VHH binders against Type II restriction enzyme BgcI specificity subunit S.BcgI (bcgIB). Designs and how they scored, part 1

All scores and structures are predictions.

Target 1, 341 residues: Type II restriction enzyme BgcI specificity subunit S.BcgI (bcgIB), of Heyndrickxia coagulans (Weizmannia coagulans) (q07606)
Amino acid sequence: MNNLIKYSTFLISDLFDVVIGKTIDGNKAQRNENGTPYITRKATRNGFEFMIDGEKEKLYSGKLPVITIGNETSKPFVQEFHFFTGTKVNICIPKLDLNRNHLLYITTMIENATKMFSYSYTINSTRLKSLKILLPIKGEEPDWDYMNTYISKILSNMEKNFDVQQNDGVSDLRSLKDLSWSQFKMDEIFSINSGVRLTKADMKPGNIPFIGATDSNNGITEFTSSTNASFDGNVLGVNYNGSVVENFYHPYKAVFSDDVKRLKLKNYPNNKHVLLFMKVVILQQKVKYAYGYKFNATRMKEQIILLPTKADGTPDYEFMEQYMMRMENKVVGRTTEKEAD
Unless a header shows other numbers, all headers, positions and changes below count from the first letter of the chain; antibody chains aren't numbered by Kabat.
F, E and O are the ipSAE of ESMFold2-Fast, ESMFold2 and OpenDDE, as the mean of both directions, binder to target and target to binder. V2 is 0.75 times the mean of E and O plus 0.25 times the DockQ between their complexes.
[cut] stands for letters that were removed.
The coordinates of atoms that the task and the answers printed are left out; those that the model quotes come from them. Centres of patches stay.

## First folded at step 7 (VHH)

Design b60 (from b52 with L105T S110Y; framework vhh_nb_b201)
Fold by ESMFold2-Fast, scan of step 7:
Structure b60 (fold): chain B 341 residues (1-341), chain A 124 residues (1-124)
Amino acid sequence: as target 1 above (341 residues)
Amino acid sequence: QVQLQESGGGLVQAGGSLRLSCAASGFTFSSYWMGWYRQAPGKEREFVATITSGGYTYYADSVKGRFTISRDNAKNTVYLQMNSLKPEDTAVYYCARDETEFDYTGYTEYFDYWGQGTQVTVSS
């Protein structure tokens, strides 16, 4: 059985107080192996550089755990001990009492949200406060219990599948930072077809999902035996009205509301993993539409999205597919890399 | 609606080979990861092999080099070629639609659909 989980976007500033650490310049840091952790903007080893002695006025001695993130690297880390900071380190202090598992979930969301646009996106406190991340919700609040359970399951699955070996044929290990990104209009990438109006009053009960313009239950609002010209599957359903730019991949056949556009790839075999990559790329536009910007058929076709590109300037669909497969492998303990994030 | 039908099980001597087939219906086969799992008497169900929608394969350590998973999207069928069979491979083998719901932000929700299973018995 699938437990359908509802998602929504949250600003980092909704969840965290974001401050800049009181800086100790690395050249002035006094190393002491019995001292206090010194956290820098580095992208490795949890941001940890070495142990130092420092003035108490410069120590982060507040609530734990917290997230640290460097301005230039945008790599978030969970800190469980009090620490000193180097230059340009943001500290994200949770507004609620969150545990390590909650923050590990959040770091994954932050990293992926920042890295999609990393060629032009540098983090600073202003940009970090306005960054939107996608979280599971219960009612209108983040589903903290789900996030905690989810990370616990990942850790358990990694332990149980520790010795599962990858097929040697997987070869694309490039990170998002290793890629060139270019702008594409959505109508260059997708065939875009409208759903067809079917009101609840006109629906006969049945087993076919009906997809409406909602951000809950994978877009499923009803189950019906009624069909029309929108009956389709293996598509990305993108909300055109209602919860605009919210979108879901539908591997099964479904009937789609006239408020939902059905997207399929034009220039690559229509593939689950590539469409799931596209899901998040499209969701990055939600900030634009959250402030009353109108979304219509012309704007969807002309909407610019950023995609990884090959040297010839075409989208790197093979990368998108392999990247998403690697993400699935990390979650289920079938990793292509030594360390699962 | 989702239906998975395994076949090809049976009794075989150690060192022998069997080919299992799983015919799938009720969903868009080409879009899903497909897997094989097995369950020996008194044991929990364990992972054997999976093949992604893109054709990449992953194997349990105990079967790597002996078993090969493959798929035929035109026939909506996934296969498990089992070579150099050992008595320890004796189990009911289950075909699964190995599905995780995830997005690029790292969230994943995991669920499976299973076939009836097919018995494989390897004698010494």
Scores: ipSAE 0.000, ipTM 0.111, lowest interface PAE 17.6, mean pLDDT 74

Design b64 (from b52 with Y107W; framework vhh_nb_b201)
Fold by ESMFold2-Fast, scan of step 7:
Structure b64 (fold): chain B 341 residues (1-341), chain A 124 residues (1-124)
Amino acid sequence: as target 1 above (341 residues)
Amino acid sequence: QVQLQESGGGLVQAGGSLRLSCAASGFTFSSYWMGWYRQAPGKEREFVATITSGGYTYYADSVKGRFTISRDNAKNTVYLQMNSLKPEDTAVYYCARDETEFDYLGWTESFDYWGQGTQVTVSS
């Protein structure tokens, strides 16, 4: 009752003025490291290509932040700086004064809507203006405070929910902005196995954690000596009921509820830092399930996630590991970056 | 109790038409998105079509131009009109109430309500 949030549909044109950016052809763009961002229809790096010089009349210099979305890629991005555009880039200018968190919520709802039509779905300005997205409501209006708070919680949780031990051997210093990102289905990345029902009446007291579909205490709800086919460790436990999409890394052996899916990497040694990177990526999908999807086995397998990729098109697991090691070291208060001398 | 009851499945020849119905009860039907999903033998369950509370429709690329989803709020019923049927449309078709609710802290209680399914078989 009190915890239920109602949703309603809104046209993009109800919330945004949709315009097409004044095009600078990539072949004619003059690169300048001290210039202005050049945003293209690409589906990676926030649409950012490089810095350029351009004519003032072609600059988007209006209200910020805005959403950009390319016609062919259908990938929405939040832009916080003024920019030039390449060919066929739509700019969605909010009618209200919305902040970055509001627009991040909106981008996930746009992606959620378009992903229902498969990987090949394309958008143009006509489709975008008529696109309906699902938003939480307060009365008859979008619940902007809820959206802001929700994204703030996700970002805060991403920063704090990992091991705080210092790591040596960090050598990859690339930022998330320096990477190529590609789409992968979760079933390409993970083996996905269900937990197994174990009732409280059938549990004998003991020292083995029992993992339920909660968002507290790392998912631990009981300690038991009873085991079943779900007994496992070194996994990412992802809730598909209860606190849906919430997930925890379990380095220890535990018994898992039938409301929790156990994920392990298919094509890389199961590594705590890679799984903690995946935790962050999966938690980013939480807002996308506002369209009414549970993270059940079928939807979990088909869910598209964005991962950093190597030149051969495979996930850059080595980067993921190094990045999380570096983030962990920063929380402990040590600089892990190589001295430039 | 939320209940969804499908009807209208059956055997049909390729190129034929079939109309599925889903009668809903136990909730305020007009306030929810309603959808159709299907599962073919040996395949994952896939999205077919959805209709929003406002009447806007979304379709899987494989059925665009052939299938039409509609709703009758007075009868608490959602329909799927299937035209130009192909053997590859053979599947069990499920009616679903799309879940539209999650908690202040994210999803705390989320239940997709599904019907029992109705078999559609398209012969060549």
Scores: ipSAE 0.000, ipTM 0.113, lowest interface PAE 18.7, mean pLDDT 75

Design b89 (from b34 with G106Y; framework vhh_nb_b201)
Fold by ESMFold2-Fast, scan of step 7:
Structure b89 (fold): chain B 341 residues (1-341), chain A 124 residues (1-124)
Amino acid sequence: as target 1 above (341 residues)
Amino acid sequence: QVQLQESGGGLVQAGGSLRLSCAASGFTFSSYAMGWYRQAPGKEREFVATISSGGSTYYADSVKGRFTISRDNAKNTVYLQMNSLKPEDTAVYYCAKTEVEYEFSYDTIYFDYWGQGTQVTVSS
């Protein structure tokens, strides 16, 4: 109950002018790959369907960035380019000069607010204007600097899992065929801890990632201020329900669903590159668990994986680290070449 | 370099008391929230208590009314006074600092540094 960071509720209408986009029917939309984005009430791909030609009067050409939210899906997206809209798309135009990070924070709060209602809940412009979201405050106003910094940190931490930065200090050039391999049970390699159930009814809006058993967005399904015994970080989150054996490295603190196991190395410092090597090894088990077999706690602990080994019979963690660093360097090299001209 | 050093753990009978101390260095102590967490063998790490830079406190329900967190900014030290100890309080107790200056609570912020821990054993 005693938080240093204070929160208050704000109506969407306090922060945004809410308008309905001027509709172009999808079956009347003329596709043109060199045209303008066509945004619909779609719950995927940022609301984007395709590029179209359209009448100038129907183009949203106002302030950017903005939030779009489909009437039936209630899923908000940040738009950074001018666009045409399909049927029943709300456009939330900020009253202040807000950047992409501010709006990403707001979209998370909108999703959390709408998810607390039944599956029959739909968001029209009237309901959206009256929607209350919980935001951090500085004085009596939203703490925009806090929101910007928080999202910047989350995006930076997510980017660390896909880091294409050139790695200095690569000295081990051995190939996979130069190594001895041995069998290890996962519980010999990892401390394996369960996530803990947190229902949507118990989730308060906030800034802590909630990790579900999904194969998208690094496992992040929600943001919350609610925590439980699963609150943890610097782990490999491995799905044992849902998208079984999919796994992600989480350098940040997060709350983990009871469908996700949290893995940490027992005999080596938790290292991004070693855990990314383990990600690939664990993913090789995916076919085994695709046909109704759950990757439950007992099966995960007893699962055999093959790892490169040192002469003393222990895993060659230093090789795993160096190998993954080399793989990243190859990706960086190819990307740099492509960007030159 | 941030350093957190716990002390004051030990063996105590049920109903007894212990006072844990955490000496901090390598950062501006008075500007950060400090917390205590505990971990029993084979168990998840559990939140115990936190105290803001301004002195506001937050406790886990399991320890509320029995434990008191406090700080001495002149000594760069955070304390955990543990009264009416129970066998289920047996754990390694860890001191932690928050990542962001002037932020607080396990509900909203990340603790970015942890001490080595101090063992508390409560006999029945």
Scores: ipSAE 0.000, ipTM 0.091, lowest interface PAE 22.8, mean pLDDT 75

Design d59 (from d51 with L105S S111Y; framework vhh_8dlx_2)
Fold by ESMFold2-Fast, scan of step 7:
Structure d59 (fold): chain B 341 residues (1-341), chain A 125 residues (1-125)
Amino acid sequence: as target 1 above (341 residues)
Amino acid sequence: EVQLVESGGGVVQPGRSLRLSCAASGFTFSSYWMHWVRQAPGKGLEWIGNIDYSGYTFYNPSLKSLVTISRDDSTNTLYLQMNSLRAEDTAIYYCARDETEFDYSGYTTEYFDYWGKGTLVTVSS
């Protein structure tokens, strides 16, 4: 908190109509890749399981975009397409005409409000309606322009962190299902170095990012001219305190707090695409690290991750790099001649 | 001046029950979510649960069957009822006020703005 922005609390029921989706059992769902999204209470991939065929009366075909939240998982996601729901999925339908950026801001505030009880994943519609979230205000109303601008800026910064590779750089077209996966300890994959404490009182103004243990703004909490032994770049910064397991690739030089571990590849040239692949792999551990459960140095080193492996049992770093290059090309709206089917 | 004062701690035998109180002053108690947190000797903080201004409660799953949180807004008092106490429940118990969250961070604990001094509970035979 660097700006003197005024905030107030709002009930979810003040901002949304909350309804429960009409259930289709996963085992009875008819899969069809040309069908409609099937959203469940899962805490990953926007709640998305697969595409299905279903009866129109069970389809959520109302106002878009909306937020979905599973009763047991309490994980909110923005949905931009009509969808079917699995068991006990809440749909939060905005009372005002809110865009995707407004709802992304709201999902983060819902996560903030529910983080203390992520252990139980129990947020029924009654509890959800009574959930209070903190929003920036303009007068007595939520400051929607601020929220939209804030998310737009975050998304723009994230887009800038992807290097656009030439299409001719993509030569490995294997899918994730075509690979063997094996378990590795993080200390087998990464050199792990601590950040170094630098208090706000000791920080002088400047243009060097200071990386704290937050999941906001790529971990950047301050800009400083003060440096210490943590001054580093081309690293994956992983929070082991604060916003535990959240991690960001830092291509630039930055100063890292003592609550952030700096990771570099041990057995492969330190590469942004491989590190971005690792970001996703490490984030799969997030649900495991609830309040009071730290990703401390010993646990981080011993943490098991699943990676694609070559026939000799070593990680397939070349695949990880190529896969992330392909995903980057897709985000930019690009296709290669080799990817076209 | 915001103050939170815990009371009700002491020595208790295993298997018994104990109720802790937290007296709040210096703010509009009825407008805030409240939390209970404990710290066993030599260990880190363990979140017990919270209660919103409407009385809805959320608990640490490992403690859910053993504790109940309630509030009395007419007396500005927060309560923690503990049942079937075990030696591992020996800890200092803190009352905490929910902080106003200014960023959109998930799954971590940086939102208590005021804490009490704590009350010691010793479970021994």
Scores: ipSAE 0.000, ipTM 0.118, lowest interface PAE 19.0, mean pLDDT 74

Design e51 (from e20e with V99D Y112S; framework vhh_etentamig_d1)
Fold by ESMFold2-Fast, scan of step 7:
Structure e51 (fold): chain B 341 residues (1-341), chain A 126 residues (1-126)
Amino acid sequence: as target 1 above (341 residues)
Amino acid sequence: EVQLLESGGGLVQPGGSLRLSCAASGFTFSSYWMSWVRQAPGKGPEWVSGISGSGGYTYYADSVKGRFTISRDNSKNTLYLQMNSLRAEDTAVYYCARDETEFDYLGYTTESFDYRGQGTLVTVSS
């Protein structure tokens, strides 16, 4: 098949110096909240147990970032700070100057290589050194630029949730103060559909974002392969429980918590820029819900918002689209200008 | 303390059926994925089937798909495996396992099967 990206296998020992961390036993570790991270073979929380004070000779104070892998768990983690290690923690020190994104890509490939053995397989330094991982290549070497770009795009999509391109065809230069505004009920503007309850107990691991009622990470709280009737995309996800009225545009397909409402435009093509304009308008309601007034589907439908209107009294969707395109162009222009320096 | 007690194993002829049960205690049963894992003589462990905490989602190994059915009764803290059309290759000790799989911020998964029971032996022979 026409795949533009070629792959080859590499030994971990070709890419990393693999050492075992100098052990501090957990029972002898002196906890100190102002101390240094203590990394164990634990399969959760990035391997992090707590902060400790320890002997300087036991500290990993070398090159950063690195990958740590516990012998029993085989779970790889990227470490960006110097740390102490518990029993049987492998440290993979890159031979090249690799950044966090390179190492995050590598951790995925290590997990893929060990996944079939997760129930019974343990890794030690000898097995780790001989482990083969599949990487994209440029010539005969790993394609580090591809790996960096791939992870950067994934993280940027999660954090910013929009395509950063210059928009052409901007012709409406009116400011917000130059417009007539009228009141509309949200149910006149949006189709409003609830998310569907999906608990951690019902989630199978995967790469589909699960959207919860949070104000961080674009609403993403988990990743799952489990889907239900809330599986949807190209929507504005609006929190009505938890971080009330906080909202995010989701261009990708995701599964939505029953604490999140999915909004799409009723009387205009469902458009990224118009939905981003609506995001700002809805956020202006935050003060109303600050004191425990429950923002639910019934109240959301009846909520009054102010929108720019045409002479015929209908919302000026064309203005909303043009205005947000102009705002995006300003952000892109400033970003490009800073990158040029 | 977490406890899992398997039962229902035994000798069965090829083409026969058996129903395995696992009684769970010491944890909030409905909050965990549960799995069946088997180990045939001289072989490593093989994951057989998994079920979500609510019972709304079920998954099967290709080797048993269409023949085995996993289910649970959260009111009784009990996990079940209905095994139909049994083959000699299904001969194994069957373990009930609590699935402690973790998710990280990139969607990567640490699979962990912990607090498995004593097992129940299934022998498929004529």
Scores: ipSAE 0.000, ipTM 0.150, lowest interface PAE 18.5, mean pLDDT 75

Design e59 (from e20e with V99D L106S; framework vhh_etentamig_d1)
Fold by ESMFold2-Fast, scan of step 7:
Structure e59 (fold): chain B 341 residues (1-341), chain A 126 residues (1-126)
Amino acid sequence: as target 1 above (341 residues)
Amino acid sequence: EVQLLESGGGLVQPGGSLRLSCAASGFTFSSYWMSWVRQAPGKGPEWVSGISGSGGYTYYADSVKGRFTISRDNSKNTLYLQMNSLRAEDTAVYYCARDETEFDYSGYTTEYFDYRGQGTLVTVSS
């Protein structure tokens, strides 16, 4: 399927006007809950820091949507509201009338292209203008219809999965603050199985994802027709080498690198929502491993995680499932309440 | 439980037309993207066409664009492929496929087909 799409390289400067935001220093920012978004170079939460008041001359009030990229992080985000900027934030303003879906597709291509900058040196406006990204083509121009359809398909499938779960009903409305939490070792919760080495020389082209220990593209590094004992699906793939602790839910079948552990629930039906809850819980361990701790098979099994707990001391899997169904609803903009037609 | 049953294949002369049907059961048909995939003798599978759950979006392989039309009737749980101006190279077993493109919290997805039917043979020959 992927073989049918042709790609070509395009300069960011051919597609966007790249400008630096008019800087408001974070130490001098006037916080106001009813103000305007303040976008910084941070790699999380869409670059959003807090709401501020600022001089109108420093407000980005131009064309929307746009892409913002911090110099140090190289992480692109789509902005749909006017905003103020902190230090070293690039604003990529489309030359054409592009919608949110077009820009979401482009952010993925920018992330792929900026991997080298994050490793070797920071991106800046000059390097960003000279950056080449791969885009699908129709003739010699970017295939904007394909990009829009691709993202729309993703969004449609997110809604589809929520609608299926809607038949089961969301009845548990408790918040995370309403719960008792207890400590569990990961090997009490998960069956943990290693991936299996598959060399690039042994990989034949195909449509099966190959999952490596990376923090990008959902862990997917190749597509292959080659399989081995790691061929598996409906798992949480957790990196224990490379991009340590990063983890991705793989609902599809894939082949897994020996640097990735495949996790499935031991004492509850293995399902998407509980595994997505566990993804967030496991990511909370990232700070520990950032300080030089090695996350290996033995440490993964012995790793303590905090989970919502029932009165009998067992994990509250039903709550985890219900909570993540509600969070998925928020992502797709849907309510648990039935809408009248 | 999930079942996809293709029909409408057969022998047709070059330049002719065929309409393939796929009867779906065991799932909420309108909530899934659906695709047609073909496999010619001695070749690997080739994606042909796809359609969104609502039918609002359609897409085609370059090899069939302008000749084939994908459509669906959600009230009958049926997927269709209207094939016009058929060529010898269109000879293949045609499969109806449920498109299970999934995501994680990062929004990244991989397209794959979790269910395919038994297939229907289309032979384009004089």
Scores: ipSAE 0.000, ipTM 0.126, lowest interface PAE 19.7, mean pLDDT 74

